# VH-VL binders against Probable septum site-determining protein MinC (minC): the designs that were tried, part 9

Target 1, 220 residues: Probable septum site-determining protein MinC (minC), of Prochlorococcus marinus subsp. pastoris (q7v2x8)
Amino acid sequence: MKLILRGIANEFIKSFSFKNFEIDQNFFDKLITKEAPAAANLITENEKINSYELAKLKLILEKHFIKLSNIYSNNRETVLSGKSLKINSTFLKIKDLENQLPLDPSYLKKDILHKGTVRSGDRISSNGDLFIIGDVNPGAIISANNNVYVWGKLFGIAFAGKNGNKNASVASLYLNPLQLRICEIVAIGPKEKPKGQHPEIAILEDNKIIIKPYFLNQNL
Key: E = the ipSAE of ESMFold2; O = the ipSAE of OpenDDE; V2 = 0.75 times the mean of E and O plus 0.25 times the DockQ between their complexes.

## First folded at step 6 (VH-VL; framework fv_cosibelimab)

Design d2 (at its last look DockQ between E and O 0.21; V2 from the best seeds 0.00; counts 0 for: pae O 8.1 > 2, placed apart)
Fold by OpenDDE, look of step 6:
Structure d2 (fold): chain C 220 residues (1-220), chain A 119 residues (1-119), chain B 112 residues (1-112)
Amino acid sequence: as target 1 above (220 residues)
Amino acid sequence: EVQLVQSGAEVKKPGSSVKVSCKASGGTFSSYIISWVRQAPGQGLEWMGVIIPIFGTADYAQKFQGRVTITADESTSTAYMELSSLRSEDTAVYYCARETGSYYYFDYWGQGTLVTVSS
Amino acid sequence: NFMLTQPHSVSESPGKTVTISCTRSSGSIASNYVQWYQQRPGSAPTTVIYEDNQRPSGVPDRFSGSIDSSSNSASLTISGLKTEDEADYYCQSYDSSNLDYVFGGGTKLTVL
C-alpha cells in the first residue's frame, strides 16, 4: 500500500502497511499549509481493503488535516470500498499504478526542504528544487524538476530535471546513488565507492552525466 | 482527559431487548472509533462490534449479526449498543471502548454495564 | 479467522519475572499488532502494552511486550513482580479476514 501525500509543491510517496503505519507528526506538518489542507492519494497493488479499514485510514488522515482525495487500485473490492465512502476511486491496471500522478494545482510551491531519512520504498518529488537534510537509503527514489540536494548520504535513486531542464543537477555530501538520472540521461552508480567523503555534484555535459567535486557558487 | 461513561445496570426478560449507552467526553467524538466488548461472569472478553460515528459505519462480529445494532449520536457524543432477542447467555458486563485510531487497540474503556437476563 | 491462545494461569513470587504467551492459531502473529490488557477484579480492562511493545503513559517499564515469529506468538513480560500486578491479562489482535477484534482467553496471574 502506498500513500501519496501532496503538500508544498511536493509529492511524497510513502510505502507502508497497516502494521507499520506510523504517524510522523513532523513529516505531516510539512504537508500542511495555511492555504489548504494536505491531500493524499491511496495506491494499492494487489491489495484488498474493506470499507471499514478504509474508513479508519480516512479518519486517521483527517486527524492530521490530510484529505484522502483519491484511491487507485487494481483490486475491484478496494475501489468499491472507496466508492462506498464517497471517495473518488479508480480501477487501474497494474502497469498504470506505478506511474506518478500529477500534483494538484493547489500545491504549486516549487521548492521543498525535507529533514530526515528517506527510507526504502519512499519517494519524494518536487516541482522545483528538492533539498534533503538526511540520508536517502537504497530503494528510495527522489526527484525534482530542477536540482536535487542531499545533505547526507545518497544511496537511492535520484532524478533531476524531470521537465527537461538540462541544467539540472544532483549534489550530495556523499554521492553513491544506485542510479542517477538527469533529464533523459541515466547513469548507474559504481559498485564500490571510495571511503573519502566530500561533496560531489552530478551534471550533464555533452549528453553525459559527469560527477565532480561540488563547490558552492555564491551567484545563486 | 477522555472518559467513557455508560448507562446503568439492566435486568431483562428473555426475548426482550436492551440498549446500552456510552457517553464520551474529554475529546473530539467525531474522531472516535467505538467498539463494544462484553464479558460473561468468570469468562473472557468478547468483541461484539464497532462503529465509526463520523461515517456511521458499523460492523459486527458474525456471532451477533442480525441481533446487535450499534449507533452513534454525534450531537450528544454518545454511542449505543442494542441487543435483541436476549437469552440467559447474554448475561454479561458490556463495555464500550475507544480505539485510538492508530490501529485496532483500545485506549479507553467505559466502566461497564451489567445486563442480567433472567426469567 | 484465527484464535489467540493463552495459558489459563501463571504464578510467581514477588520480585521475579513472569512471561505470559499469546499464540496465534493461523496467519502470522506479525501481520497485525498485538495489545495486552490488564484487568483487576471488578474493573474494566486497561492497556498495558499496545502495538506489540509500546507502553502507555503511566505503565511501569517492568511491563514489556515482544513478538516471536518462529513460534507465532506474542509475549507479555513482567519483571520485578509486585502484588499489585495480580490480575487477568488479555492479549488482543485484529483479523483482517473477517474484520474481527480477537481476544485471547485470558491469563490469571497470581503473585505468591
Scores: ipSAE 0.014, ipTM 0.555, lowest interface PAE 8.1, mean pLDDT 85
Fold by ESMFold2, look of step 6:
Structure d2 (fold): chain C 220 residues (1-220), chain A 119 residues (1-119), chain B 112 residues (1-112)
Amino acid sequence: as target 1 above (220 residues)
Amino acid sequence: EVQLVQSGAEVKKPGSSVKVSCKASGGTFSSYIISWVRQAPGQGLEWMGVIIPIFGTADYAQKFQGRVTITADESTSTAYMELSSLRSEDTAVYYCARETGSYYYFDYWGQGTLVTVSS
Amino acid sequence: NFMLTQPHSVSESPGKTVTISCTRSSGSIASNYVQWYQQRPGSAPTTVIYEDNQRPSGVPDRFSGSIDSSSNSASLTISGLKTEDEADYYCQSYDSSNLDYVFGGGTKLTVL
């Protein structure tokens, strides 16, 4: 199971995992952070947790000034235990539990290098830059907090700067996406095919997506 | 300082019930974690159940489920353990014990209450 | 589903050192903290070790606790034995799978 700590303004602070609700020797140290958490969500998968164990967790969190705000579980008994303690408790299937986790909180700027074609139905999400050595087929979705680089043909959907980075860019050898997004600005791919034999880069200028030739600095 | 004072010894007949009290002093009772542990003559310690008064939560060891009721009265800072359908093997000293600080051990114990079940 | 097994009795002379073992039957001894309680005849238990190796205030430093993962056991060590150390000693750990505070069977320490 996972405990997700948040601050007074609901900002993410820390997430950590622990086994089967048994408290290990350093569980208390995990509650101590620089940002002084104010709230916690508990996410459990396939774990039966009785009301006593939840009450003890609630008491420990309260002593550290942390409110146990939500419980998400695919176990009915755990959800009922949480409700008996007047904690907002929601039954979720395993797939939907993953939606309650923060986006890779321990590696916020982790770059991804992907070798191979990204096929229809595939999703790749980076918390930093995303580098693809291969094609991105129609029906594929690739995204990054920062830049997206496709050393190949980009036919699918690309989303750069998804965390609000307006300096993010999308570059490829053949820039023909179905949809291109940088930050909050969306552009539909060009109606006609690329005519150039050179890489192109999409950037955000004056709240518009502009496509330019992309040249290496050494060619200046 | 923290003290747990239990009610006096009891002699009971088989099939009856007993209710042992545990009065706490020296802290904020509502946030205590109070367990009940018994010890038959010449035997070891056996955990029975627990209550956290502020949440109204009481839970029991599987062996005692259905026979034990643990309650608390915040106005008197007193926890209670009631054991029903008494048998001769329920003859034991019954202790209340508190978790303060680290919640996975018992840091203060009551003096114990001898319950004798005999015909 | 685990048990804590202690020797039934141990004995040792005043001034010597004794070690009382507490072996866990299944799962790791390190999964939860181990506590040790001392119980003198006619008295309630008192804590001598908590959280594997911590002493409550008032407990002499000749009492120590340790964990041995290779034997899957905890140990209570009492050095400089005194006649007042003669008591029953119980180890204890929490089992969340069964909602149980599991106690060992107890060890009678005799100081001869």
Scores: ipSAE 0.016, ipTM 0.506, lowest interface PAE 8.0, mean pLDDT 83
ESMFold2 (binder alone), look of step 6: mean pLDDT 91; pTM 0.922

Design d3 (at its last look DockQ between E and O 0.30; V2 from the best seeds 0.00; counts 0 for: pae E 3.0 > 2)
Fold by ESMFold2, look of step 6:
Structure d3 (fold): chain C 220 residues (1-220), chain A 120 residues (1-120), chain B 112 residues (1-112)
Amino acid sequence: as target 1 above (220 residues)
Amino acid sequence: EVQLVQSGAEVKKPGSSVKVSCKASGGTFSSYIISWVRQAPGQGLEWMGVIIPIFGTADYAQKFQGRVTITADESTSTAYMELSSLRSEDTAVYYCAREGYGSGYYFDYWGQGTLVTVSS
Amino acid sequence: NFMLTQPHSVSESPGKTVTISCTRSSGSIASNYVQWYQQRPGSAPTTVIYRDNQRPSGVPDRFSGSIDSSSNSASLTISGLKTEDEADYYCQSYDSSNLDYVFGGGTKLTVL
């Protein structure tokens, strides 16, 4: 299970995971930060938690002046336990539990290295750079807040700079995408295959996507 | 400096109730966590329960569940402990104590104690 | 679930050093901090050590606390004993499983 700590103005402070209610000095020390948390949300996945266990957690948080404000769980008995303690408790499916996680500043720029082919129907999204060691098939969609690098053949759709980074680029050993996007600019890929298998890089210049040869000492 | 001043000694009959007060000064009462601890004559210390005034939350040791009620009045900076269905074994000095914040869960200030004598 | 066991009494001469033990019956002594309280006759307890080895303001540096994982115990050490140190001493730790403040049985320190 995971606690999401927030300040008086509901701003995100930190989050951490714990299990089996192993509450010791280390757990207590995590509740103490310079930002002085005031509220917490509990997120649980596939865990049945009774009302006594939740009451214990609630009391411990309150001793640190942290209000347990919300419980999000895919376990109905955990939700009922929270409601019995008059805590706002919401049943959510597993994938919807991830939507309750705040954006951690350190997580916002997490680069992804993916090894293997990205197949039709697959999607990979990075909050930083995206590095693919393999091919990106037609019908695959890859995206990144910053740069996209494909050490292989890029046939699908690539979207770099999706958070507004106009300096973002898409590079590939064989750049033959169905579609390229950099920030808000879209280019439909060529109808013919590249004549050679040389590295190429796509960048924004003058609000246009420009493709040029990719040399090792540039942008690396 | 934080001070906890308790109400005076009481003599009670078996089956009655007692309510002991603990008035805090020298700090912000809403930031206090107040526990009650008793000590029977010639015996050690025994924790009874806690109140967290800002949340209005109280909790009790299992031994006292159902007989003890701990409350707080923020306007007077006073915590109260009421023990019902008194028995001769409840003869003790009752202390209030403030918990220091953070990990460790210890008491940093103690009241002077209130002697409660249960006799017929 | 755990108990804290202290010797019933300890005695030592002025100017000497005494150590009072506090042994935890189950689980590790290191799981939660150990505190030490001094109670002079007719008085309320006062804190002399918190968080294993920290002294509150105003407590002389001749009071010290320590943890020994091999014996699963905590110790209060008082050096340079003074007659004013004659008191009952209690160790305490928190039991998060039962939300209980567990006290040791107390140790009467006699300074003669």
Scores: ipSAE 0.435, ipTM 0.755, lowest interface PAE 3.0, mean pLDDT 85
Fold by OpenDDE, look of step 6:
Structure d3 (fold): chain C 220 residues (1-220), chain A 120 residues (1-120), chain B 112 residues (1-112)
Amino acid sequence: as target 1 above (220 residues)
Amino acid sequence: EVQLVQSGAEVKKPGSSVKVSCKASGGTFSSYIISWVRQAPGQGLEWMGVIIPIFGTADYAQKFQGRVTITADESTSTAYMELSSLRSEDTAVYYCAREGYGSGYYFDYWGQGTLVTVSS
Amino acid sequence: NFMLTQPHSVSESPGKTVTISCTRSSGSIASNYVQWYQQRPGSAPTTVIYRDNQRPSGVPDRFSGSIDSSSNSASLTISGLKTEDEADYYCQSYDSSNLDYVFGGGTKLTVL
């Protein structure tokens, strides 16, 4: 049981529960964009949200200039609550809730810069390049249409080349992901990583993911 | 220069209603939210409610629920606060204040205040 | 919901440092940002601190804000106290549970 809020501007997905409505300001700071208003989609899995709770959420988001554009849920009451508030609400099966929800292109930013640790359960996606200044913990998922840059430790899952860009890459100061994906090719990280710390880059070569030392500005 | 200009002082009878206006100038009205805060003589600040003009959504403190209505007209960049069933305890200076995420979510500008006196 | 509690009054001499506390009754003080407002007699409030410790343009660096999670309180500190600092000061935060803006009771600062 979880509630997933996806920020349109940075495709940030946050999981939380309405049982504890004490929302940390840091949550909204991650969703805030300089372009107003932003939009967000609400995805609920096996969670009932009444109209009052949903109205509160809507208002809080709007206070931060985020429009609650869509509600997707496998709970009928949640969908009905959304409709009662004149929010576009769709009933979906569980298998479709997380994977079948496109973002509104009108609010999408191509390149995303994220500062801070990406924690377990968090997801960040970019329709361009994704820059992370911080660590990506196990259980976190980051993705981009193009390149992923993690200026920290990458321990989570990274997906580059979402749209089939075979030139997409994943680079990190410390590259030790649970899983790497470039386009359709998947590589599982080793359980043990050498102690040496240097920047590495994962690229596609001969339809395989190859990891090599990353040297910046080689062609400049 | 950004300014919030409120309507003039009001004298009302108990049981009547009052509507105070707050006109914003010097900025983009739709980029901010407007709150109403009142202050009884010699007392502290009390939040009454808020409106987000771009969405047309308003919310109120529980104390004033059902008795206060906050509206906004984007075409004139004006917010309104209407308080009904006035009581002597409603005698106060009423302020409008704006905030926005672009400015850091604090009241960066205030109206000059509107004195509402409720007396028989 | 929660309340913010401030001392009713504080006094100090010019040139000295004064601190005004703002204690949250329930929930974490760090959950939502705290603002501080200065109000002189006959005037509307003005912000001196926002987002816990940020100063608006025009506010002197003598004004500073801090958060103490251990005491669940926010503090406004005014160093190099001046006569013009004499005013009422209010802390304010946001209650996400009921969507309320919450003000402290206010503190009257007297410069001796």
Scores: ipSAE 0.263, ipTM 0.657, lowest interface PAE 1.6, mean pLDDT 87
ESMFold2 (binder alone), look of step 6: mean pLDDT 92; pTM 0.935

Design d4 (from c14 with heavy chain Y102S S104L Y105W; at its last look DockQ between E and O 0.05; V2 from the best seeds 0.00; counts 0 for: pae O 4.7 > 2, placed apart)
Fold by ESMFold2, look of step 6:
Structure d4 (fold): chain C 220 residues (1-220), chain A 121 residues (1-121), chain B 112 residues (1-112)
Amino acid sequence: as target 1 above (220 residues)
Amino acid sequence: EVQLVQSGAEVKKPGSSVKVSCKASGGTFSSYIISWVRQAPGQGLEWMGVIIPIFGTADYAQKFQGRVTITADESTSTAYMELSSLRSEDTAVYYCAREGDSGLWYYFDYWGQGTLVTVSS
Amino acid sequence: NFMLTQPHSVSESPGKTVTISCTRSSGSIASNYVQWYQQRPGSAPTTVIYEDNQRPSGVPDRFSGSIDSSSNSASLTISGLKTEDEADYYCQSYDSSNLDYVFGGGTKLTVL
């Protein structure tokens, strides 16, 4: 089984069995404190885990300030065990369990440069930054694990930081999206057109999407 | 210093029930893992079941399903084991034991002194 | 659904070394950690080995535990035997399939 830690600087995957599970530096427990708690998802494949075993895991994780938030398993008894402990638990077949794992870290850094208009019905997803040289029309959806940069007019839907990166941003020469999302925060585009005379950037500030002028160069 | 202190010896008739208490001191009772283990005279150890008091649910060995009830009272830091429909072969010393809580290990690090339950007519 | 089989008795002289075996009937002995408990007459058990080969604080280093995968067994070894080591010894391992803390039948150690 695999434990995926979230709410820290990077996701961490710990493969374990109940015999070899221990709290050590490879588990990043020194970065997780009462003041900086984390969450975990448990993914199991072909494993029957009873409610007592899950309760012990929950107890130990909570002692180290880690909340066991989700269980994903292809074993129905394991899912029932999780539900009995009031843990969000989902039955998934083996093929769908792989979708709950983080992408390979080297693969998550793959940037995409797209030249041309992203047309209605197009979907572009980057595992890193997404750079568009062109317009993003209504009905188009673009997304990135990190930043989205549109060197043109953005009218469609843009999703930056889709892997949880709160420092992600969306920038364009004309920022007028139907929907804008950074991390888990969603904003509907403004009722009024952009002032239209300079590039703009959307960022998260105080857990809210804020739009401000985008300065292409910075002073020393 | 963790200590488990059990209730005194009991003499019971067949068909009746017994309820043994196990009072914990030291540490945080809510996060304890408390098992019950019995030992008939001249025999080995036999696990009966377990409770994690903070979650309030108990799990039992198959042999004792339907006859044993394990509960906990957090306000008094006390676990209880009740065994019903007593038979002469239930004559045994009943121990409560705490499981270690530093990892996913399945061993008992502290034991109560034991409670002798004698079932005779 | 496995059993742990121990010899019912072993004897050895003071100062010598004794080994008590614990053989698992089905599945690998290495699947789960093995514990060893000492029980003196009239007393509750106490842990002398946990997690195959670890000693709790206060247990002398003359007590050691080991695993032998080829014979599918665990062993408790007591060196420098003392009269106070005379006791019953139980191995124990967890059975996830049946939710059980499986104990061996016990071994009476006599120090002559």
Scores: ipSAE 0.371, ipTM 0.749, lowest interface PAE 4.0, mean pLDDT 84
Fold by OpenDDE, look of step 6:
Structure d4 (fold): chain C 220 residues (1-220), chain A 121 residues (1-121), chain B 112 residues (1-112)
Amino acid sequence: as target 1 above (220 residues)
Amino acid sequence: EVQLVQSGAEVKKPGSSVKVSCKASGGTFSSYIISWVRQAPGQGLEWMGVIIPIFGTADYAQKFQGRVTITADESTSTAYMELSSLRSEDTAVYYCAREGDSGLWYYFDYWGQGTLVTVSS
Amino acid sequence: NFMLTQPHSVSESPGKTVTISCTRSSGSIASNYVQWYQQRPGSAPTTVIYEDNQRPSGVPDRFSGSIDSSSNSASLTISGLKTEDEADYYCQSYDSSNLDYVFGGGTKLTVL
């Protein structure tokens, strides 16, 4: 199950299961501000969500000025639950559910600060710079129109320069991604990474992704 | 083995109501989704509605909205279909069916034996 | 809303192959799974195909389902036809717009 939050200038996809459904309300405060109403879509694969659970989710979202706009599911019960709450709910086959995860190109430029671990299945996208305070686990995907900064360990997939900014970079305290992408250039992380933790930055040079130690400007 | 056993045949007058029961056995009723499907004599199958017993959530075909009520009693593992304002056109065999979960979608994997409801003046 | 249209009847000799079509009037036939039910006289329906082409346990592999997007139809194919296959067959799908199950009109299969 995935919850896709779409704000004015950002998108966040959170993967979770309702089997152990506990949503921290504070979680949403980190993603969306009250000044920018957002919409959310729920996509569920092989998960049954009852009306009560869905109602709770809806309520939580609404408290944070997020409208649960659509439900897509391959589960009849989930769709039925959505309908009962007057949410636009659509059944889709699994193959079609995956197509509901495109990034909205209409997002305005906005920097995102995310605090916490980005887990497998999660996706965070910024139309500006993306700052992660925490780890990005394998299976997680983070992206930004400009720079990606991970103040932690980057083990997932990072995509900088979504908008074609060739000056975009990916920096991390521990850079060991499964895959890096800057603009159209893709690099696969090494199978083995040194155990030593050292900040590194990935940049484009001569149309190749190069990784070098990240030295902060002393004037900062 | 899962079994659905329905109540017996009914003869009703126009304007009256009928309530058909469907008792489930052989599995966990609370996990079931039960649909009702009817079949007029010599005609095809027509879906009427569905209930999720554990949640008490029911939905109905538009054609029957306002006239059909589907309920379930978890304590007795029984689903009910009540059809009001009966008409001669409502004469049919009424089936309860479990919507089996294949993991991808649902299909009617178990059926009741059917209940003949005859509406006649 | 959509309808599923089936031929009223089909007939074939034992040992032969027969195909029953199910055409969706609007929307894509592939947008939702199609099920097929067999109903023998005086009996409740039983599932022979679910999720377009899957067979429940106990259903012989002579039964198969397929989807043809070009014709917007589903098909039930019965190979090696047996006398016991004589029955009414119904296709069924799901209308996402109103959460209704939709059945075809049914096809009477006669084994000659």
Scores: ipSAE 0.028, ipTM 0.599, lowest interface PAE 4.7, mean pLDDT 86
ESMFold2 (binder alone), look of step 6: mean pLDDT 90; pTM 0.919

